# VHH binders against q9ybd5: the designs that were tried, part 7

Target 1, 159 residues: q9ybd5
Amino acid sequence: MEGEGLLVRKIRSGVVIDHIPPGRAFTMLKALGLLPPRGYRWRIAVVINAESSKLGRKDILKIEGYKPRQRDLEVLGIIAPGATFNVIEDYKVVEKVKLKLPEESQGVLRCPNPTCITRKEREKAVSKMVLVSQDPPAYRCVYCGTTVMGDEIHDLISP
Key: E = the ipSAE of ESMFold2; O = the ipSAE of OpenDDE; V2 = 0.75 times the mean of E and O plus 0.25 times the DockQ between their complexes.

## First folded at step 1 (VHH)

Design R03 (framework vhh_brivekimig_d4)
Fold by ESMFold2-Fast, scan of step 1:
Structure R03 (fold): chain B 159 residues (1-159), chain A 119 residues (1-119)
Amino acid sequence: as target 1 above (159 residues)
Amino acid sequence: EVQLVESGGGVVQPGGSLRLSCAASGFTFDDYGMSWVRQAPGKGPEWVSSISWSGGSTLYADSVKGRFTISRDNSKNTLYLQMNSLRPEDTALYYCARYDSYEGLFDYSSQGTLVTVSS
């Protein structure tokens, strides 16, 4: 345990996401389904717009006791490609993953076209998007061809 | 340990009102300026309002000026945000923050409170 001079305390177990582009930490919390009422069960620490030698500025997100789901890496990679995802156990990093834009995404991104078959209540078609550009990031719906780019992609992440 | 616990968020109709609260502990509350910051989906954090250590000075973002009022009760270690005339674009996760003058940063070690303005 360190003193109150630390902005954010080290965690014994859980997840630490580092090198998040400034302003993306809250987008991550929403995408992980950790906003109230569910998020309040975890101890969450957020550092916003901190100095970084790699990025100039960064966010850091720490979630004590959180056990990541398989889809979390895909979702977080869409929000912050290049960020570092750390699994912590007994204050040590036991797993480290460099996040990246997935080449295809199924059931994660909702097509923004209201006439798309994946948007219809009675249809069971699962959304499927393919990466068509990395800079800026862009995804195309395989069903209707609609393309979504940049920060607009974050609004399409399914709860 | 610095702790900030937000509450008071919820779902309201356009034109409605909500009052947010932030309970602070682990530091001398009346030595610090306090702020409200929000983040809407797909956008970076937006500073909303700030209040001086004594409550004698307040500042507001142009987007909320005239609709929101920041206040504090130093005897209760509590920060407030009174939100009136709410709009769908006010939908966001709201965080209270202490400005750390040594780091030059806002200290967020909280979960925030969600405000949804449904249309």
Scores: ipSAE 0.000, ipTM 0.076, lowest interface PAE 22.4, mean pLDDT 77

Design R04 (framework vhh_brivekimig_d4)
Fold by ESMFold2-Fast, scan of step 1:
Structure R04 (fold): chain B 159 residues (1-159), chain A 119 residues (1-119)
Amino acid sequence: as target 1 above (159 residues)
Amino acid sequence: EVQLVESGGGVVQPGGSLRLSCAASGFTFSSYWMSWVRQAPGKGPEWVSSISGSGDYTLYADSVKGRFTISRDNSKNTLYLQMNSLRPEDTALYYCATDEYYGSELDYSSQGTLVTVSS
């Protein structure tokens, strides 16, 4: 209880992702390449299935010292549309972004079709997926037309 | 609005040939990779072939390599697929696609040209 409160308390700088659907914080860590041992450069606090006045239940992810990349917002939006991304400086929220499913995604989602041109490294074709449904979320490969939906999308996030 | 209009499909006998065309508008055609994708009844979409914006690179699915030839005419904003030695398993609705496909603007499932290899 007290220990848990200390783990989720103020960080000096970094990112705090709040209002994550229950269980998806681990999906986020995997997608960001922060699952151990890779994530140990930063101090990471994870709260799973916590009470939320807004959602009933939520996950929270805090990554102290982490500098977000443009790609990260897109990836996190795919995993947890509607979650809140907070940028922290000097123990204060300096930016707050509500994550959403991107309308299109380049170089982030790998097409699962082994015959797709984007699976052929020598041709330098950048993966491009377009959002075709928000509920459930679904993306279609521009090159081969293969559609992926729901939680399967998370497995296709390129490292 | 980006628009792609496929044509050239039809009924052909096994061993026959067809040439498909895709007329593109609403974007700088020569700047984008173009692809042919097909979908047989009751099956998912299958990538067939792609060509770079310049035409210098061409790629083919193993199932069509040596039988199909992709080409483009950037002066006419047109993509082509020459299909030779057609087989019954080539029967499908054929679509063209680009790097500028946005789903809601280019729903390739609502476009296409039907190729039927009768036997």
Scores: ipSAE 0.000, ipTM 0.087, lowest interface PAE 20.9, mean pLDDT 76

Design R05 (framework vhh_brivekimig_d4; at its last look DockQ between E and O 0.01; V2 from the best seeds 0.00; counts 0 for: pae E 16.3 > 2, placed apart)
Fold by ESMFold2-Fast, scan of step 1:
Structure R05 (fold): chain B 159 residues (1-159), chain A 120 residues (1-120)
Amino acid sequence: as target 1 above (159 residues)
Amino acid sequence: EVQLVESGGGVVQPGGSLRLSCAASGFTFSEYAMSWVRQAPGKGPEWVSSIYSSGGSTLYADSVKGRFTISRDNSKNTLYLQMNSLRPEDTALYYCAKDFYSWEDSYDVSSQGTLVTVSS
């Protein structure tokens, strides 16, 4: 059947991330290391600011042939909690995951405080952030106590 | 290719003010936090200030809190540092850096910087 936007075709295999808050598809591409000119290995389709009964407006991201890692799901959950991650095989959804904010994150979110021990190569402390609020999203560094909230969290993701 | 071009440095007397600018190209400026870093003669690099990608939050080194203001204009791909109440200890080459972290890599600060000299 006809999907949304005939200009963006259904994919045979790969991933489709739906119900992305408007404007976040590019944040996702950056976090996955696929922001242009990167990502040439995969065929990528992006729909920006489409109609959504659930969100009013949404982005959609399709990456043909992409095989996600567990780190990718955690990163995407931080960027768009509540978005739907679909694994596609033979034009069918074989797995559907609702993304969520991880309760804690190690090595994915770096502390922005340059004086934190996790920023010191000599100390070799691995960054660890714990979720302290869902709405707005907020994470706190377990080492120095620095708290980051909302969209600022996305600046802390290592691509 | 990330390119950063600093400007606005000069010679001022103690208590003076300067405004530094950093023109960014080669990346999507609005998607990255930005930082100011300085290096005084004979010393290693010292972080000065950072600003989140949205401009919604800022961080400052204790040595400059209350005197310096970091800001950005995402429509112009430009980062700014307003420096007030300058002290001789602020004398340094000032560099802008992409992200909170890139300046910590020895290869990340490739720009020429802009020289600030505070002296009578």
Scores: ipSAE 0.320, ipTM 0.693, lowest interface PAE 3.4, mean pLDDT 84
Fold by OpenDDE, look of step 2:
Structure R05 (fold): chain B 159 residues (1-159), chain A 120 residues (1-120)
Amino acid sequence: as target 1 above (159 residues)
Amino acid sequence: EVQLVESGGGVVQPGGSLRLSCAASGFTFSEYAMSWVRQAPGKGPEWVSSIYSSGGSTLYADSVKGRFTISRDNSKNTLYLQMNSLRPEDTALYYCAKDFYSWEDSYDVSSQGTLVTVSS
């Protein structure tokens, strides 16, 4: 992890996200709710445009002390399908997950249409988006049919 | 603190045009979708339009579709609303909002709005 690009120390515990497409590390931080001031709870290292034999260039995100939630994998999979999510304990990788686009996203991706039933709390309808394309990524609202494609999907991630 | 300041409102005749601006500060503008909403006298707030963070995709209320155009300049932290073919029913106080607008969501909005009056 330290040999590609800028030198960053290993973390004792937390998460390391590797093979992030360039430019998406901050998107991840935002999606995880780790931008300032919330992010100050953890030690965070962001490596941008590190050399990658696989991708040419990549981002790396290290969050020391961060305990991943189940939702995090879905969110990060949306942002960077193909990236590697590593759980670190005692300076070792104890779990490795390849991130992927979820086939269905419930409660994570919001419908951007304000008139959608899912955007009305009184209706108690939870957002439900289905994957309709892998490349480029595209999701469609199962309720109103609104479709979002590409990196704009990131805007739909619920905070 | 999130700060949104609208401008560009005024009085126009039916069929006229106006361009609204919203200056944003207190957050990373380029990372958030933005929306326009309006409130006519005696009525509740109405969603007008939304634009994604990149500025590529846009959404419009049926009432303004084909007449209004939302856009943004992330280098200037500014949101725009080009309003053409204005109608009396477009008369309202116009607000910009951070993120996608929702009827049920509470937004940290410090804007005062800009008044648009369409009358003969």
Scores: ipSAE 0.458, ipTM 0.756, lowest interface PAE 1.2, mean pLDDT 90
Fold by ESMFold2, look of step 2:
Structure R05 (fold): chain B 159 residues (1-159), chain A 120 residues (1-120)
Amino acid sequence: as target 1 above (159 residues)
Amino acid sequence: EVQLVESGGGVVQPGGSLRLSCAASGFTFSEYAMSWVRQAPGKGPEWVSSIYSSGGSTLYADSVKGRFTISRDNSKNTLYLQMNSLRPEDTALYYCAKDFYSWEDSYDVSSQGTLVTVSS
């Protein structure tokens, strides 16, 4: 049993997200709606603080049977730009995508201003946030001009 | 500064044996798992074997189980692959990788590898 960690297993089909900055794998699961109890539907392997020649340390997320939506790539790109998103079929990578900060986000990032028109249920206005900085990551609301940056952006992802 | 240098490849008949070595530098070898990966002509990389940092646990692809043995000597910063009962299908460029290697994580291979040719 010793030495047989979660790092060993390969998935037959689904998605593998590699080169995740340490500490962000659970943020990804939450943002995709895959935390328990909802995550019980999929077999999920989470590796935290693994060794990485590219990053020093990394997290890895493997989700068997999961078929990604375009929204999933946007959400994950906000959390871990630069990470590698792999689509797996029959133990082979059939698509490999480098995650990136989206130039704009509609309906995915909420505006942090509680008085913004997009935060009022009655108004039904959809949030629109535009990228204004890559490093540190920063987005600005097109309606009220409020800017959010850094890791605080992750708290604004709509569930 | 990570550097991996493979050696020990050559031409051998089916059923023969070879022992590969990988000399490691630029990192604390004893703290990392190590892997062997091979790439046949015109094919993508294929994981072969991995060994935990302590040398206590080993993993093998089904295609090589029972024929190949991975080992390491942490005092010499060296990884080994003993290959027995070689088949023509084992013909490939063999290289070592730091960490538990998977086909998912092979964008950038900085080592040259060592060529193994199995032919009658």
Scores: ipSAE 0.000, ipTM 0.118, lowest interface PAE 16.3, mean pLDDT 80
ESMFold2 (binder alone), look of step 2: mean pLDDT 79; pTM 0.805

Design R06 (framework vhh_brivekimig_d4)
Fold by ESMFold2-Fast, scan of step 1:
Structure R06 (fold): chain B 159 residues (1-159), chain A 120 residues (1-120)
Amino acid sequence: as target 1 above (159 residues)
Amino acid sequence: EVQLVESGGGVVQPGGSLRLSCAASGFTFSDYAMSWVRQAPGKGPEWVSSISYSGDSTLYADSVKGRFTISRDNSKNTLYLQMNSLRPEDTALYYCARGYDLTEYSFDYSSQGTLVTVSS
């Protein structure tokens, strides 16, 4: 055999997200709207819990033929700040982006307070959250002041 | 432009020591894990060692564990490989690479390498 580790085929074009904290690749697929059986237009490879010098363990997500939207980078940065986003063309990395927690997020994170004005359809207020802590990650609703921290933030990502 | 320049190779006898250096430029060195990869004559590339972006975590191939030490100086944008107890099978071109695992993109930005020859 090839030895230790999981082998995944090189992609000709698309995106490769590397250095994802263990177990968050599926969170990313859900947030991108690609959790199976959806996403069948693209060939998707997921490596879970691979060896990593940076993180001890990591996930890797490859989406062949995918062209990212601006919202995608914001969402992925919320899920895995510090992960590496690679754009692939002709088997080469043509762009490499280190994902970051956005300082401000509008229309992406839902306020968990059920009485918040942004939760009321009739009011038509768009959710707006501001980053108040990077470690642990924390966002505060600008309308009602509710703060959410850590992994709870991922549950608030809008479909 | 990303550039990696290896140095420190040479000829040593079995049991000897060498220290390799890699000078990095064109990117924020402290944001990336770094690796050493070697290629022996007539063979494919073999991963040797990796170090995390901060220097807090290191990994080694079983063939070099206990003999080689990887380190970095983020203030100088320089990666090092201290090689002790060298063996004839360590003879290879040694390459510095940005990245640290076995994916197809882990060893981007390698350069010409530095030659290490272990012979009596």
Scores: ipSAE 0.000, ipTM 0.113, lowest interface PAE 16.8, mean pLDDT 77

Design R07 (framework vhh_brivekimig_d4)
Fold by ESMFold2-Fast, scan of step 1:
Structure R07 (fold): chain B 159 residues (1-159), chain A 124 residues (1-124)
Amino acid sequence: as target 1 above (159 residues)
Amino acid sequence: EVQLVESGGGVVQPGGSLRLSCAASGFTFSSYDMSWVRQAPGKGPEWVSSISGSGGSTLYADSVKGRFTISRDNSKNTLYLQMNSLRPEDTALYYCARTYEVEYSGDTVEYDYSSQGTLVTVSS
């Protein structure tokens, strides 16, 4: 049996996100603040549209040397629910998390309604969204009731 | 048919050195990353070192970093492992492997090897 060439090298430490739906690895890099000109201090390997027995096709994202932040799982779960988030130390997986849509999100998603109180600088209200549907994904603003669905949610992720 | 034939193993005292070789055939050698994997009696396989197809990049397990050096000669379809400062815990069958990653499932990478390996024994 013929094998495939190594798609990406094994990393000593950092994070590996596997089972990403095709095309969303780029969205993840943007959400993590790692797109150029930022992120140049980390070695980043991206596999786009690889074969997957689980999904048919998948992306894989490896960020060598990256230390995950508390908000990372929440943000990445919004982008790719069902993906696998792996923390790597000494070439071994020390933590494995299956990403999911958070039931509520505070300070992560911007309300798309320009008249919402959370969009007004002087009011100092922090955005808060609640999950109202898993498939398709949908979030509703707690303050004004505006609902956003599907891939449009990704455009609302705050820095 | 992919074939990998290891050689260079033997018996050495702690602190000694050995150089392992792997002769590859049946595939375009320079197109594949190659690895050394070892298996001590009664234990599962342990990844030791990897080298990119061009030879420009190398990776080592922490247990061997600074002591082992991986290299390749693409003109001869041969992979090498120079092993210095050998320790009793380095005793194992050593396999060379054409490596590929189809799916990341933890601390393992898919290996394409089917060979007898070469035995390294470090003993006093």
Scores: ipSAE 0.006, ipTM 0.135, lowest interface PAE 9.7, mean pLDDT 78

Design R08 (framework vhh_brivekimig_d4)
Fold by ESMFold2-Fast, scan of step 1:
Structure R08 (fold): chain B 159 residues (1-159), chain A 123 residues (1-123)
Amino acid sequence: as target 1 above (159 residues)
Amino acid sequence: EVQLVESGGGVVQPGGSLRLSCAASGFTFSDYSMSWVRQAPGKGPEWVSSISTSGGSTLYADSVKGRFTISRDNSKNTLYLQMNSLRPEDTALYYCAKVEYEIDSGTYTYDYSSQGTLVTVSS
């Protein structure tokens, strides 16, 4: 029925993230710092729980005029590994990236252990997490060995 | 000028029920699709449910499907969320949101600006 094609064709420039698991588009908006009232500089459209031949159901996130940073792709990959990130210019998809769980994450995920050295202001250590499982997703803190998994990982994304 | 006031939250035991209400003013309520969005402690906002302008179509997040029911009364400018079989993981601030639906693109833009209503599910 062309809802997805209309979304891609309507945007002049920016990004379209497709094949997002249902309900995670808002998690992405928060992680990108684009939740209302912030993000008003960009035209943002969210399709929630849409039909998908690949996934059965999906979210789609469209951000007109947005220029992603490398850190953004890493964060989005943590939230929705397997989703498709499309860069749009002149109404055309000029780049397509399949998002993935990063093998290592520095300064992006905070350790949930309050006694970890990375949680101490005085120590000023940068958080470093390593991927130890893809299904379910799980990361382990290099400094204290604490493991975090599943949806809990999304809570740990630094502002 | 758009005002949304949520109510109906509270503390309930697992398996319990709550009914949330959202009183809308400052816009023509019947012209807009509405949604419920929640934010659990320490988490980002999660879309919960949406309802069409007439109330004839509804959508639910997989985590709440079969347990929650969204409804609206356009004569009272009020949106509802009936929550049954509540679980500890349903603990969150719940917000109602005005949805701008772009018919030709099939896209939604959420507009919410309120304090929400707190739902706590604990034993």
Scores: ipSAE 0.000, ipTM 0.100, lowest interface PAE 16.3, mean pLDDT 77

Design R09 (framework vhh_brivekimig_d4)
Fold by ESMFold2-Fast, scan of step 1:
Structure R09 (fold): chain B 159 residues (1-159), chain A 122 residues (1-122)
Amino acid sequence: as target 1 above (159 residues)
Amino acid sequence: EVQLVESGGGVVQPGGSLRLSCAASGFTFSSYEMSWVRQAPGKGPEWVSSISGSGGYTLYADSVKGRFTISRDNSKNTLYLQMNSLRPEDTALYYCATYTVEDSEYEVYDLSSQGTLVTVSS
């Protein structure tokens, strides 16, 4: 196996996320609820910090058998805008989506302000945030006006 | 310079067999995953099969599983595809291609080699 160039196996069906900024593949697994021990239900292949002609370095994430939900594209776009999301069937890409920061996020990002109406157990208000900056990424809560920026946003993703 | 030369194609009747070969040069053959990709008349490229550098892992498209066998001889820098129980829908120009972790696994194969034509007809 010395000098074998194969690091990650092709999958028959599932999803492949390519062009992930270095280190964010694990953030994606956490946000999708797939980190161990739960991640062991799936055959998951992760390449961390691989060479990329476009990005210099990239992560790659493959989840065999996974059926993406609309929420997944939104969550993954928050974590890695610009990454490429591929749906695989019979070893072929049947759908390719360039991920982007959603302009509006409802029920996905939790407001960090403990006095916000969306944080109170008795209130039924669903969180709603709007994109106010792309670089760095920033979202503002429509209820209390609190703004969250950059990597802090990833900690607020609801499981 | 990477060079790939396919051979072994021909005309066969349904149910027949063919063995394709790919002679590789210009790179460390045993270090690279190798694949067979086909292009049917009027259609885009379709991935058929892959084999790891060591030969320890093989993968097949569902359309050919159980009928085709991929293999390699690293001492001869040669990739093979044994095709059994051929069907009219297997008619295509067949290419061999390399893969690396930097490449798009699912879309980009360098198909600039001439390929080898397989025709399955009565």
Scores: ipSAE 0.015, ipTM 0.227, lowest interface PAE 7.3, mean pLDDT 80

Design R10 (framework vhh_brivekimig_d4)
Fold by ESMFold2-Fast, scan of step 1:
Structure R10 (fold): chain B 159 residues (1-159), chain A 123 residues (1-123)
Amino acid sequence: as target 1 above (159 residues)
Amino acid sequence: EVQLVESGGGVVQPGGSLRLSCAASGFTFSDYGMSWVRQAPGKGPEWVSSISGSGGSTLYADSVKGRFTISRDNSKNTLYLQMNSLRPEDTALYYCARGEYSDWFGSEDYDYSSQGTLVTVSS
């Protein structure tokens, strides 16, 4: 009864990310810097593993008053390609974006190869990854050629 | 295979009424919430109304609240939309959809792939 919208509170402004694969809402919160010790300034609603006509199961993430940066959209696309990013203003959806894997990413994904130049503190090389496969998702390090696929990519997102 | 077949559309004058029907097959109808979605010429799809699987809960878009009534008959696997006090702006192709709108987030969680039924409100 309570879960059927009887306790719903509409937001005046913020973002709603829908059609997130189950469990990835937590990955998103971590990547956006919204988990403890940060994040307590935001009113956040999370639904984990809900029914979905499109995906069978989904997560939903609502962040009231949040204004995304360009980096945030790129990161969210890496975590949940195909998810729907909704911008809310005056209680209405004013923009709807289908997230997708970026073709290249700089300073966002950390190369897992410990001998890579981007892992050498003194060298100051910025990580650069290029998309080499959409399904399954795969990125290749431009500097050392190491390839990362699937959910392992999420573990490499830099804060 | 999920099948949804709409009927009941037509041409009506402003202030008139129409009743739409949707015959569902290929799934356990009572396990799913159902929705009506419309698309006016040159516009994107707009959610109209939703009903829970049991029929115990209904939701309406502000533009149709008080004029439209959604209902279902689970014994006949049929969804209905009673449309009263029709306005020119209600002119659209109406689709039956499996799934529900949740105004919790403004979340649209329904699918539709049928041809729809045309409703034209003209003077």
Scores: ipSAE 0.015, ipTM 0.342, lowest interface PAE 6.8, mean pLDDT 82

Design R11 (framework vhh_brivekimig_d4)
Fold by ESMFold2-Fast, scan of step 1:
Structure R11 (fold): chain B 159 residues (1-159), chain A 123 residues (1-123)
Amino acid sequence: as target 1 above (159 residues)
Amino acid sequence: EVQLVESGGGVVQPGGSLRLSCAASGFTFSNYAMSWVRQAPGKGPEWVSSISDSGGSTLYADSVKGRFTISRDNSKNTLYLQMNSLRPEDTALYYCAKGDTPYWYEGSDFDYSSQGTLVTVSS
């Protein structure tokens, strides 16, 4: 009777992201390129809007075999600051990281201003945004000064 | 207030058996996964076994698989660990742990008793 459910099933390696705000696990899967039309063939367990005794409600995301890149932690921190990122190796948690909003984000967030130099095809300027507020989260474009805040930030994450 | 009260520990010879119990109160027991965690003298905590909210799924550490059996009785708000073929290396304080959700997963948060129940296996 061992491992009959995906979340109960032990994984040898991969990641488990806990304390995700309800619904944000889908945003994470999209940002990591794990949803169609950009698909990967990893074994994924996801619980959306689960009852939690400590938080009321949360999402949980378990990705077997996934090896995180440093960029992934920044992206996930933008989506779910305060969530816990667990790295699993040989069935054990080898690293536990509390995700946070990065102070500066380069090449990750697309400026929403169509006149921004970073949006002009021939200029090839890399987007660069700085954190100006944590609650609600808000980023300001270094090039044009446009500020984006709250859930709108998630729509600007580079595919 | 979550309350977990362990019992059933004791001193046994190698090859002996013990049955641990955990009486739970202060939460809806049937909505949460439950686990047993042990801490041997001079070592950090080691996860031993977990059971889903319904009892339909169980997991065991390789060190105890085939010797220990986790079970639960949701009508009595009680978690059990049947320990057979005990070895000196099983000597530890055993803690009953409440999961945060109906599911077990690696790195999940849980609450457990501060006291535990002591199991000593010696000749």
Scores: ipSAE 0.505, ipTM 0.739, lowest interface PAE 1.5, mean pLDDT 86

Design R12 (framework vhh_brivekimig_d4)
Fold by ESMFold2-Fast, scan of step 1:
Structure R12 (fold): chain B 159 residues (1-159), chain A 123 residues (1-123)
Amino acid sequence: as target 1 above (159 residues)
Amino acid sequence: EVQLVESGGGVVQPGGSLRLSCAASGFTFDSYAMSWVRQAPGKGPEWVSSISGSGSYTLYADSVKGRFTISRDNSKNTLYLQMNSLRPEDTALYYCAAESGDYLYPTEGYDYSSQGTLVTVSS
C-alpha cells in the first residue's frame, strides 16, 4: 500500500481498500451498510482525493475490526474494479485481492426496468445480471435485456 | 442439511495432474465461498484454495500457487480443483468446505465433508 507506515495509523486487524477511484469510498460505505446510523461499531478512516501515481488521485478506506463477507467483495468490485483489497491481521497484510467486475451478479443489482419480472412483487425471480463490457462497465439483465452502464450501476446496488 | 461429496482422487506420479470435484447440496451454493482443505498423514488440516460465490475471486496458499486452479460451476452446484505439477508433498486427503461465516479468507474455520478424497503422489 502507498503511504502505509509512519504517515498513517496502522491497524491491527480489519481491511484496507486502496486505489479507489476518487469519491467512491462513500459509495462503498453506503453499499456496505456503514453510513450513519450504521457503522458506529467500527473505527473507520476515509481518505478522499489523495495523490496517486497509478490513478492521479485516489480514495483509501480503512475499517478496523471489520471482517468482510464474500458478497462484500462482489459489491466492492462493482464499485471500484482495479482497487486493492487488503486483509490485515496482526498489523500485516495477510491477503491482497485485486477487485474486479464479477461476470455474473445475482441478487446484488436491481434491474432499472419497472416492467421487468424481477421488479414484480408476485414473482420470485431474483435479479441476475451479466457483464457485457468492462470499460466502461456494463451489465445486462438476463430476464428483460435492459443494459445499465458506468456510474449508474452504483445506484442499483441492493443492500 | 449441508452435504458435500468429493471425488476424483487417485494415485499419480510426480509431475502428473488430477482434477477433484465436490458436489454440494442443502444450501444456496452460489451464495457461499467454497474452499479446498487438505490433511497429510499425521498433520493438521492445511487450507489450499478458496473461491467466491460468483467465481470472480480466487485465493491460493503459497505452496500451490501457480500449480493448482480452483473453479466452480454454479449451475451444477459443483466445485473443482485442477492440480498440475503434483509433488510428493501434495499427498493428502482433500476436503471441500463451505466457508463458515461466508468469508473468503480462512478466518472463521470450515465445515468439512467427513470422507474426503485421497490424493497420493508417488513414483
Scores: ipSAE 0.006, ipTM 0.287, lowest interface PAE 9.8, mean pLDDT 79

